# VH-VL binders against q95uq1, part 14

Target 1, 197 residues: q95uq1
Amino acid sequence: MSDNHEEESNVPAYVPGKHVSVDQLKQQDAEDEALKRYKESLLGTGVHAPKDDPRKLVIKEMKIQIEGRPDTIYPLDTKELIKEMKTKPFVLKESCHYKITLTFNIQHDIVSGLKQTNTVYRKGIKVSTEKHMLGSFAPQALAHSVTNPRHGWEEAPSGMLARGSYTAKVVFTDDDNEEHLSVEYAFSIKSDWKSDD

## First folded at step 5 (VH-VL)

Design K1 (framework fv_patritumab)
Fold by ESMFold2-Fast, scan of step 5:
Structure K1 (fold): chain C 197 residues (1-197), chain A 118 residues (1-118), chain B 113 residues (1-113)
Amino acid sequence: as target 1 above (197 residues)
Amino acid sequence: QVQLQQWGAGLLKPSETLSLTCAVYGGSISDYYWSWIRQPPGKGLEWIGEIYYSGSTNYNPSLKSRVTISVETSKNQFSLKLSSVTAADTAVYYCARDMGDEYYFDYWGRGTLVTVSS
Amino acid sequence: DIEMTQSPDSLAVSLGERATINCRSSQSVLYDFNNENYLAWYQQNPGQPPKLLIYWASTRESGVPDRFSGSGSGTDFTLTISSLQAEDVAVYYCQQYYESPLTFGQGTKVEIK
């Protein structure tokens, strides 16, 4: 089973018909100013950014770590590599312990409330949707790193019905509902590992 | 273009061990499950078991105590052994490829008739 | 074990007539999580191995003529041959692949009237 998105910080829900009082409006304005000051503090002393790359989020790699197995690393820092990813599926053995690490850079400006939505499909049928709040990140020279799960390992499903070929789509958005990146990937759940010989 | 060719002993005496081999041509044995299925004369199909090219096996519980399926990846072959045969084991034996993890069968061998008689 | 039962055991149909074969599973072979029916159909001519016709209850295998179609969900499935041809004289088997052990129906023999 994957993480339950209800235990994670979800994207802000739409609240229709709610009246905003004068007190709430003043509170929101104060919070907006505090957020602005926080962002200015976090940006530091003018972090280096590529002059010809307008992207705010650059995924450098996705790393699949499986207990007792070599890491599988997908470089994702170009559009071409991102498009190729789904043609290079990885294999998870039933009940294996695994974790996924994203390494990425933030450029030009702070990204507030970065979220990922991961949707898994089998033969075009949606089988799960999982949302994770990653946090707020500032431009810096050193890449940011986020691992799921943050502690320990996830356990791959087991059993005849869990075995099969899957595709997935992960979409990265922020608090302003800006879509930064969409990546498609593929994987299989097998009784044993794929041959590398 | 995948073709399965099978061979082995066709006539056995009760208590002997049946041994059949299936060779894969026109494709790799890697990354697929491979099954053995049998059919007694004039009867329906019975799944015996499957093997993944790594050696992981699943057997029909009705035959599990007598069945061993093995794979030789370097030769692109897999094999069936069924011990302690009786007349009830007389059947045409087929090897087949499981389509991915879905366990329906897209390629079949031609079959080997195994007769168990005194 | 999931028991697969076909009906009828034998069917005589005139050339060009519709042939209908039923298959019932003792428990559902629909997996709610992916909304797929783990059901396949095979054709077996005398002296030959079975040939895959249909998988996922209704998906026709490449190269299989359009006159063959599969339908149904859960426990009740149907294979239809819309206009029987001479080469369709065979025994037909349904198979579940929902759980181990894999099981087949007893077979339906289709012959010309």
Scores: ipSAE 0.014, ipTM 0.492, lowest interface PAE 7.1, mean pLDDT 82

Design K10 (framework fv_patritumab)
Fold by ESMFold2-Fast, scan of step 5:
Structure K10 (fold): chain C 197 residues (1-197), chain A 118 residues (1-118), chain B 113 residues (1-113)
Amino acid sequence: as target 1 above (197 residues)
Amino acid sequence: QVQLQQWGAGLLKPSETLSLTCAVYGGSISDYYWSWIRQPPGKGLEWIGEIYYSGSTNYNPSLKSRVTISVETSKNQFSLKLSSVTAADTAVYYCARDMGDEYYFDYWGRGTLVTVSS
Amino acid sequence: DIEMTQSPDSLAVSLGERATINCRSSQSVLYSIDYENYLAWYQQNPGQPPKLLIYWASTRESGVPDRFSGSGSGTDFTLTISSLQAEDVAVYYCQQYYESPLTFGQGTKVEIK
């Protein structure tokens, strides 16, 4: 699934010059409504992070798009849904054209140098590892989306060896090697579309 | 019927590099993983690693950086190199085919006895 | 690593009698996605390479006599030879292919009484 397109999936750099949290910036101007509005506009209207949620990266969903077929969407905005992901495999037909989009929010502070490492296993044996630099992301109200491949479509493998059941683990880390999220998912490659759910 | 023929140096001194080759007959090397497995005298089987015809490899971590498996699709062959050998590497070495949909071994070479003298 | 342990280490059985050997994995080799056990059995005659007998814990390889059967699930597996023949004198190995590295049991030697 990933060992043939490592050169094609890139994301534009998004490197904000600000090194202070959204909450701290707004608090500095609490006594002046006009300055508060100015600060909010400078931060793209900003978003207050939930006070009891320490996560810097909150994944919302994973969307699998297959050319000529309906999209499959996995909501992932709770830890329960993330844990259940691997029990709900999706199917890719040999040689089908597909792409995967991840939608997420950033909270509290800017995340610099976000990377994803996607490792695919067959029967526990590692068959590929793909690393992508996603860029730097700031807290904002609208969720961020990254699509792999960034342009066009990826082609699913074909041949007897390629068919079968797979598991994958995607890990998100930043330039400080802090791990923000780990998701395990499953899929199978088949000769035809026998199951669409 | 698929047949695996293997050859290579059978007697080595400590610190030398083991080199073995396996040739595939009666079928294509393409679209399969191919493995090396060893068996010390009177002991059980140990998986060394595997290679796909594209050159992708998976190795047993216990052999660390000492092992290299390579493939030559034009010759229908794949090879094992094991560096810095010791007496503990004395074994019969087998090449085998991994089943594509299942990672069990359906065809095996006859084995090559490798002795590391001390 | 998944450790594979066989029992007994050796077994003596009379011709025509049933032989059973066991294999235990340190972790389950039952895959939750396809509900299959990733376990194989091999026969090794003296001076020869191993020969595949059983895969998916219970599926007999083409050409393997019906007297060989595999059973079990999860962590505990059995290879049964229903009526031992002279050519069945060999060492038998189980193998998991659930996760890397691929691992084998230590072997069970089957001899005639």
Scores: ipSAE 0.007, ipTM 0.474, lowest interface PAE 9.9, mean pLDDT 81

Design K11 (framework fv_patritumab)
Fold by ESMFold2-Fast, scan of step 5:
Formats: sequence, structure tokens, C-alpha cells
Structure K11 (fold): chain C 197 residues (1-197), chain A 118 residues (1-118), chain B 113 residues (1-113)
Amino acid sequence: as target 1 above (197 residues)
Amino acid sequence: QVQLQQWGAGLLKPSETLSLTCAVYGGSISDYYWSWIRQPPGKGLEWIGEIYYSGSTNYNPSLKSRVTISVETSKNQFSLKLSSVTAADTAVYYCARDYGDEYYFDYWGRGTLVTVSS
Amino acid sequence: DIEMTQSPDSLAVSLGERATINCRSSQSVLYDSNNENYLAWYQQNPGQPPKLLIYWASTRESGVPDRFSGSGSGTDFTLTISSLQAEDVAVYYCQQYYESPLTFGQGTKVEIK
């Protein structure tokens, strides 16, 4: 379970080190100043976090979108709602096409290289671990939105062996391996939808 | 209280198709899985398969090529067909309700003895 | 397939005495995520269908007398009848619902001594 925090080889590091002339040293200093100004412009003016809320990542909602069916929306903007998530499982029909959209705010400072690691368990056994780079995000008035997969749809498994109850844990980290949030949720794969869906 | 009533042919010849029906009373067939289970005389229980009220089915792999389970929600009934029967298919056949999304059974029909002989 | 094995095949018990029936699965039926054992127990009287007694290894079905109890976890399970009554003469079956296909034990016959 701890091994899913360390596979970040898909995020290339940037190091601006090489042999430079006197003229090139002057250019590097100018580029550093430009980067500072760029970051300042991303933060904007008048964007303020509540003084009593130390969170850098605040998830407003998680939306489960299934092709041909109504969206299922989970509000997650409080710690209480996050704790209750796994008591409210969603249902996926075998072979259905789905995607998950997160709507969130960033507070206090820019989060660089936000990444999610989603681990799914079935009957006590880890069945998948997927890592998705979400990007770098700045504090702003409007919430950010990220959909997974970024293109197209995911397809739910099929067959008798796939049917049943699942538990999942998603962990949000950044380029410094700081953990911002962990959410546990549950879902079931079934032969068909419930009549009241 | 839910009650399952079942009926169908009791005597078959080898190569024929077994056909049994189960009717649900005292409750809705909707939102549940419904199963067929058989028991050869003096022996244990064998699960045959299940159907969701929408028509989705799951079958025991050992019987999958010969089994068809169907449902008629308007009649609150579901049925079993087993093709190409042999003497090994002689058994009491039960219909049952699956509890939740798992394969344990809270209500059972009374059973139908099916004998396959020439 | 998960194989279910019961012991003993038959058991003779005097009225009021305790009866214990064991069931072993060829692999674990415990799901760690919900900490539940996918195991049920049934009672079958002669000429009747099986009747659910216990599910989730230890949860008693509504209407089942409290003298019936289930215990165990993983691969080893026990059904206990604390004080046998005449109406308890039957064949008892364990069943796993952890993995398809569904499988049952061979049965344990309980008789009055």
C-alpha cells in the first residue's frame, strides 16, 4: 500500500544547469524574474482563503458521469462529507462508459504538479493502482475542473468475476510529495441498473 | 411475506428440454436477482444461475451452454430452460430469491422433481 | 471453484445437548474491505426446501431461534445449536458466496440420540 506513493518517474524534473557564457548568465536572471511575475499573475488580486481553513486543496464535488444516464454528484467540501463518502456507494453496470470529474479550489498558494493515485480493492485484494497527473493550479475565484479520463470514456469491467463490491482510496499529492487529501469511496459493478436510478 | 410457486414438466426423456416456471407472490420481482438451484436425490445442492428482473443473467459455467433463464416482469414470473437433458439432470429443482447483490437465498420455492428416463 | 467441506457427515445428539457442525473453504471467504465473511448456513428438513439460518457467517436470519449461532472467519466456520430440540433434526449445509460459481458443503445430518 505505501508503494503507490513513490512512482513519480512520469513527471520530468527541470534543472537549468549547463555551461554558460557571461551573456547567458544575464539571460538566466531575466528568466527567473519573468517566472516570478508569471506566478504572481496566476494568483491574481483579491483571492483570499478563509483564515480558519488551512487546506490548500478543497474538493467541492465529485461527479460520476455515465454515458446515457443521469450524473451522480457527491458534495465533498467538508471533512464530514469526505468521511461519509464510502457509505454512499455508486453503481456501474458491466461494460458501461463512465468518467469522473472533480471540481475544486486551491487556497493559500500555487500547487505544482497535483497528482492523484487511485487504488481499487476487491475482496481484500488490490486490483488496480492508477496515477493521473492533474496539473499545476493557482488560487482563483472560480473552481478548477478536471475530468478523468481526459479523453473519451473509461469502460467498466464485465463478467461474473468482475461483479460485486469494491472499495477505493484516492490520494492527492504534489511535486514535493505533500499529501493534501485522502478520500475513500465505494462502488459496485452489477448486471443492470436499479429501477429507481 | 414473499412466496414462490413453481411448476413444470416432471418426466423427460434424454435429449429433451427441461422447462420450469416460478411465480412470485407477496412481493415485487423488480430490483432483485432470482436463482435456480438443483439437488439430485440424496445429494447436495448445485447453483444453476440467476436473473435480474431487467433480464440480465449469470450462469454456472458447468451448465452455461445448456441453460437459459428468462423473466416476465408483467407476470411476476421467471423461468428455467435446460437443453439436451440426460439422466444426470434428474434432481429436485428449486427457485429462490437472492438477497441483495450476493448469492445467498432468503426465500425458496417448494421444489419440482424432474426425472429423466427413457 | 471454492470447495466447501463439512464435518462430521452425521451427528447424533441427545435432546438439550449442544451440536456443532464445521465447514471449511478451500480458500478464504473473508473480504477485508468490509470485514465480512461470505458464508451462509441452511437447514433442510426432509421433503422441504433449504431454509436460511445464518448469513455473513454469524448474522441470524429473522425468525431463527437464538439457539442457532454461527462463528468463524476466513476458511474455518462453525454452526452451533446450543440446546438441540426435536424440530432441529435436519441436514445442514454451508454455502460460500464469495466467488462464482456458488458452492455448498456436502451436508451434515443431525439426528436425535
Scores: ipSAE 0.007, ipTM 0.476, lowest interface PAE 10.2, mean pLDDT 82

Design K12 (framework fv_patritumab)
Fold by ESMFold2-Fast, scan of step 5:
Structure K12 (fold): chain C 197 residues (1-197), chain A 118 residues (1-118), chain B 113 residues (1-113)
Amino acid sequence: as target 1 above (197 residues)
Amino acid sequence: QVQLQQWGAGLLKPSETLSLTCAVYGGSISDYYWSWIRQPPGKGLEWIGEIYYSGSTNYNPSLKSRVTISVETSKNQFSLKLSSVTAADTAVYYCARDWGDEYYFDYWGRGTLVTVSS
Amino acid sequence: DIEMTQSPDSLAVSLGERATINCRSSQSVLYDSNNENYLAWYQQNPGQPPKLLIYWASTRESGVPDRFSGSGSGTDFTLTISSLQAEDVAVYYCQQYYESPLTFGQGTKVEIK
């Protein structure tokens, strides 16, 4: 299913070229003013970050959805929970259909061009790297939500060679190449589900 | 440490069904794959098949429809049945645990000699 | 099926000397995506079940003496015993776990000369 929260939070994007002109500087100033007014409107409505939390990106949870199975939810809203995530692996049955949903808040300022890079490893060797543009997001009371894949399901690999234990690292960056967050997690591909599932 | 104890029929006549059981001690049968491997006297090792604790099985195609592996999680046991035996099925039969998520074997039962003879 | 062939069938080595056993697979057991060789080695003493020595072609199982080492990649693999001890008199088997059905080599008997 489509998710309209990204569109609702999108801000106009202007990537200034390396060629500098008086007109381009004036246009950048005008866009700075528009962005400032937007931020001021958010502040005026009382949408504020907690006083002791300097984070711009706060992942509330990561949800693993598997077709025909209960959701697996990882709360990630504290640094301690993020560090513990890799000690709580999930299981994917070979050929199962799955998707991952991130629920998050943006604090303090608009984040433009938020993207994630997800790298999967087996015994320290890189197996895959996927990059996904999530969009631009503003501070707001309601959490933002993004699902990958955006439509349908991903299919877990199958066969003897695909079975085994994996680790993954997802890194969140923006258009300014600022790294907001890095999360490590673990999973395994097995012939069937675990006894505790 | 994990220990596998096995038992079952030792002497069979041609056409009978071989039945062996393997019990897991010192660990849970859950979340692991468990295999049966046999060795005819003076010969090498032949993998028979494997079962995941949930009941999913994979069998060696060379043994075709004669093999059934089953699991009883409540008793921490799994079993092998091999139908329509012949003298060629005379072997020492081992149960074994697949280590981790792969098909190499870290724990083995002591073996059960099965002789098929009239 | 992947056929596993060991050489020699039998090997006589003096105590303290090096023993070398070869294993060849009919097709590669190296998975390019993870750069892992799906090959294990086992030791079988008379009247005992096989004992895991080496997995992933070169990783020594916990508790296995360091005189045992595995090497090779793709289709050609070697198990080396750097200094043969009396307790090493056994039959050694290689095993592929690259694809089903799982297959073993025919075995190499190591004895003292």
Scores: ipSAE 0.013, ipTM 0.520, lowest interface PAE 7.3, mean pLDDT 83

Design K13 (framework fv_patritumab)
Fold by ESMFold2-Fast, scan of step 5:
Structure K13 (fold): chain C 197 residues (1-197), chain A 118 residues (1-118), chain B 113 residues (1-113)
Amino acid sequence: as target 1 above (197 residues)
Amino acid sequence: QVQLQQWGAGLLKPSETLSLTCAVYGGSISDYYWSWIRQPPGKGLEWIGEIYYSGSTNYNPSLKSRVTISVETSKNQFSLKLSSVTAADTAVYYCARDLGDEWYFDYWGRGTLVTVSS
Amino acid sequence: DIEMTQSPDSLAVSLGERATINCRSSQSVLYDSNNENYLAWYQQNPGQPPKLLIYWASTRESGVPDRFSGSGSGTDFTLTISSLQAEDVAVYYCQQYYESPLTFGQGTKVEIK
């Protein structure tokens, strides 16, 4: 919950131990079908990633949900869409309630302790850095989904000091300190919603 | 098209509270920010603060302890109160519309001269 | 606070000649992500409220004569009146809207020689 964010801020640097790939776990249990089936149930269905796609984390979409308004969805499943993200800002009205949902797949191996670090800049100045523990995820056919905040809504700032254009950088890392993905995006805080006409 | 008409007490004694009102004609007060700006005789402009039609306010830190801006959407008007006035508060007071994200002023009231004298 | 300093404090120019007013901010008012300068210019005629002339450093407000132009970027800005007319006798103010509190220059008085 909210403690997770505070906990992440003060967690000492961690050097992970050995982890084992999905393929290696399956091979270890080859001659014991019951144990193999049990371990495979913990690791998901064992869906294989394309051999030419080395990504362990593939974000399918980012969804911006604003209370009382239609959802805004950004597909992010290609490198080109990720690079274009910051040219397509979304708008938050002062004091609106919002949340962001990520839908993603894991490929090749289990990702343990997936973390999101989101840094927001205004006019080139860093205004906030927040860390969110997302959890551990296995390769599987169905996409994983995480929402921030996990419960309720985040409230957009208000006032002249808060109004303006923002950029943000979100970095996804794991317990091995491997950086899986970095996405830059943009948004604006405005006095009211933008009119189409 | 938009016009701002302002009024209020023009002569005050030290320690009194300044009260000024600005009415918006030719447009809605809703969905805009509205500011107060003052100008002492022969001097430059000083931003006092702003209000959004929802009631959210931002004040110049130099005046924050003495300033209250309020809005009355039903009458299409907003008001300034400045407490504990001194001779240093003698100025022409303007109301103005700001364009929100752009934070510059496109429509201004005609100004109200406020004199603080013992 | 961002301090705005204008120069000169007063300027006397003959009718039809060019008038140039400078404005310097204590910090940059250029936002590099959108490449916009958060700077406006106002004209104040005697006994009247200020009137918006220029915003985004160089964009002329509707109805403002084309003899008025704004230029500059970052910390140094200029308002130019290419051919001074009698109605241009006024005090001119620059304003930053990069951060709160909003601040204005001290003003430049333009007079006819």
Scores: ipSAE 0.000, ipTM 0.467, lowest interface PAE 13.3, mean pLDDT 81

Design K14 (framework fv_patritumab)
Fold by ESMFold2-Fast, scan of step 5:
Structure K14 (fold): chain C 197 residues (1-197), chain A 118 residues (1-118), chain B 113 residues (1-113)
Amino acid sequence: as target 1 above (197 residues)
Amino acid sequence: QVQLQQWGAGLLKPSETLSLTCAVYGGSISDYYWSWIRQPPGKGLEWIGEIYYSGSTNYNPSLKSRVTISVETSKNQFSLKLSSVTAADTAVYYCARGYGDEYYFDYWGRGTLVTVSS
Amino acid sequence: DIEMTQSPDSLAVSLGERATINCRSSQSVLYDSNNENYLAWYQQNPGQPPKLLIYWASTRESGVPDRFSGSGSGTDFTLTISSLQAEDVAVYYCQQYYESPLTFGQGTKVEIK
């Protein structure tokens, strides 16, 4: 993806103060308690996560949409499916119009400033790096969805030098630089579609 | 391993159409680029063009108006037609596979000598 | 089109001695985005099709003896045979696959002295 714009979100966010005086510790404690109360209110509405699953970010699926063609969907809600993704490449025809949608859940706590860093490689050489701000997200029953590009379509490269096999690594981090997930995937750019797709 | 076997008419008169076929054995024709390359006696190599499983083609501009490459996936073969031949088209014609998505050639047919004479 | 020029047109080398063949492209065949040279070398024995020796300027094809090596970048490339053997008597061709149409050098004939 050539678009490096960051997407907005309407999820409530917690922004910690940078300067704390000794006299303001009680106010900071009250703000920490407000965050705890907010988290408890989400759980009180029946939003629960498995106690043995520490993940804050759970990707349900990645959907590749190509104009004029059927959607390609990768379920990614288990570690096994994530590891297998790079063995199931998708094909982009030169100059085709496409977009990618991620569907995911947040567990345990709000995630502030979720960011996506997508790095594309060809034969081990880095050919592009795109950073995309997804926003801040709270645990809820309905899955969150983010599409890139936000509007319209992205256009696949064209020409003899663009054709070939690619690998990509997408890393999800937050405002605290905590890494939530890393996914490797593969795709190819061809003159026309694969024989079976 | 993959083998390319080629056949077609070896003797032509000026103005006729050259027709050659290449069959792929030991592997699938799908998802590779397949090319025709020729070599006039005692001279170097000239790329004619390529085809992909879907029928998408790319030709050498010097030959584009006379060349058609086609593919028959059900028979695992592809073919070359070169119209309006002249003595300058006398050459050994090779079919070849591009390795994966790349343009260098890892498998070649044995070649077919085509002679154009009146 | 990218023109490929080889030098020399022919050379005679004694058995066990080094043979060096040069190839020059009329424009760079180095693609900056992947840092690869789109250059291959082939060996052709009389009456046979060309056989791939080297791709990506310096990568040996499986089964090719290590006496064959490729080097260079951009516009100037070299194929080296470190110790010529009798079976190495052949015509050698460089090929660019940077842009269409694909083009080959005129060939270098290697003979025993």
Scores: ipSAE 0.013, ipTM 0.485, lowest interface PAE 8.1, mean pLDDT 82

Design K15 (framework fv_patritumab)
Fold by ESMFold2-Fast, scan of step 5:
Structure K15 (fold): chain C 197 residues (1-197), chain A 118 residues (1-118), chain B 113 residues (1-113)
Amino acid sequence: as target 1 above (197 residues)
Amino acid sequence: QVQLQQWGAGLLKPSETLSLTCAVYGGSISDYYWSWIRQPPGKGLEWIGEIYYSGSTNYNPSLKSRVTISVETSKNQFSLKLSSVTAADTAVYYCARDMGDWYYFDYWGRGTLVTVSS
Amino acid sequence: DIEMTQSPDSLAVSLGERATINCRSSQSVLYDSNNENYLAWYQQNPGQPPKLLIYWASTRESGVPDRFSGSGSGTDFTLTISSLQAEDVAVYYCQQYYESPLTFGQGTKVEIK
């Protein structure tokens, strides 16, 4: 077959930047007023994490939104909830329109170039890999939120070959190639919705 | 253990509508696809179509202009209607459960012989 | 549509001997992304509905004796009965579930010699 469809999960190359701490940034821009004001707008309400919590990235929740259906929300702010997620699969109807929103906090230091890599499997066989550059985020009291796709909806696959049970693994890394979090989840693609949803 | 019990008309004249019903016992009709499959005397099996408990259907293209499958979730049953029958529709008709999101069949009804004669 | 062809149409085997039934699909029923063959085998005794024996080409249904085995990939599949028993006298059908419409082979009748 010479139709050579590119995997839709391909993303443009990203070059990692240098990691910089909050304290280091404050020292470096001391006399530049424009840079100082810009920095104060991003870091002014910085919050320090508990000393016994080393996490730089804390996912509060993952929200699955399906056009015409109620939202499904997974709280993920503890390690126990993260491990439990793969036992609570969600359902996508063939050709349905959906989007996924992550709500999270950053602790300790600025995370530069946060990237999400999502790999989907069917019975152990890798069927897709999708990479999303989320951006750079600072410690602050208010949670950050990112939605994929940014605009509109993603369309679920259709057809007999697409139907079935899937597992997925999402890994969060940054410009320093530090792995912050890995989450496994499950879903199924069906011809129609379950009555018990 | 799941058991399928079926009933309906046994003898029809050409041009009439065949009507069969299948009831599910020992389990819920919800969250599964349910199929109708037929077998002419001394011949092989032909898939007619399937229905999900929500009402979504898929039909064999060779029969789709004449076939309607419906489901009554409250009664735990589903039904087949085949219009404009001819002698070629003479067969044993089976209801069956599709296994999960896959389309092989793990439970079958006992079959109903439908004879079409003029 | 995918056409399923079985061979032989009928087979006579002595008790305790090996029976082999072949099934060919007009196009591949192997899906590369999940590495699964969308093929099932059924046994039908006279006057009874078909009974599922094997799915995914080689996985035995719960309660099916281990003398039944399935093999093959792509377009060529085999059902083997390693030591024929009297209760194995039946018609056997292969089925593809790779694409709609679902289709079955014409059947292979297994009889005692």
Scores: ipSAE 0.000, ipTM 0.446, lowest interface PAE 16.0, mean pLDDT 80

Design K16 (framework fv_patritumab)
Fold by ESMFold2-Fast, scan of step 5:
Structure K16 (fold): chain C 197 residues (1-197), chain A 118 residues (1-118), chain B 113 residues (1-113)
Amino acid sequence: as target 1 above (197 residues)
Amino acid sequence: QVQLQQWGAGLLKPSETLSLTCAVYGGSISDYYWSWIRQPPGKGLEWIGEIYYSGSTNYNPSLKSRVTISVETSKNQFSLKLSSVTAADTAVYYCARDMGDYYYFDYWGRGTLVTVSS
Amino acid sequence: DIEMTQSPDSLAVSLGERATINCRSSQSVLYDSNNENYLAWYQQNPGQPPKLLIYWASTRESGVPDRFSGSGSGTDFTLTISSLQAEDVAVYYCQQYYESPLTFGQGTKVEIK
């Protein structure tokens, strides 16, 4: 039932229009107050963040799970590890079943409407751009985990056009369009898995 | 302007491994795929494989079991190894640049004649 | 694999006359998303590496004389030399870059009549 709403699970938020009436402004103020109360309820369960770390979003790891294969885990909790990710490509066999799990902490304040935008390139040509809404998250001691797809598996493409080397960039933003993290990575789609000695 | 300079052993015996290197001058090896292509004397062109500066490779299935292409970004070079050679591998071997977003070859090395004979 | 077949294998043309070389792919190399034909043409003189002439079926590479033109779409392509010059004596190859493995035609040798 949302008329212009991209994501159904969006937290109620103040959304300014073209020209709004006094009644609409009062309604938007009430929505802003509701959002403040929501944030306050989440922060009541929060934990102390390191004062020397200004990050609101800390990705601990990205796990690539492939049906019938060992998990590939990329620790990403430092800038050095994030920078190195693009030098450690992973392999997807055509038509394999896979899923990606992100484990992360939120610090300092809640992050509303966290989303990831994943853009994939092949030989410099943009082949896809996908946006996934992850939700709203509060500071807490335990790490949050989000798996995509939520149910079952995603199937890797197949065929000659799909096979080859790819690069990708994933960007994490929130409802205020604040960019929290950008990661570049590489992967290949192959007809079979690499043989090891 | 980009120039490709190639070198390697020109005479091999059957069962040996072919090793060729291509150096990129006048431009960066980054953000491009780089290919090896061969041409037997008096015949047409055969694509061997390509490598992206990150190390990701695609090989011609007909040669995949024998081919390894590697890249050394610090030296602005990439290399071809072809194992278990036979007389059928006698050819001029070219390195070439895959054009960015496009899959054709805009710059070619001079070619290295490789002869496989007993 | 996409097989590329050229015709004729050899062609003798008088100086100043038109030379026409055909290239046929075993499947379409027109990509719907980009509306582009993934086809290139190369010229090879004896003892030299191939030189790019045409890409995207009809786009002439910088520095290539305007007497060279490419045409066609899908599976049937033509390279035309409108007025053959002495330096055009060479072998010409078409190449598809629609799918891996990248494949070339067998070549067409152009000679002076």
Scores: ipSAE 0.000, ipTM 0.443, lowest interface PAE 14.8, mean pLDDT 80

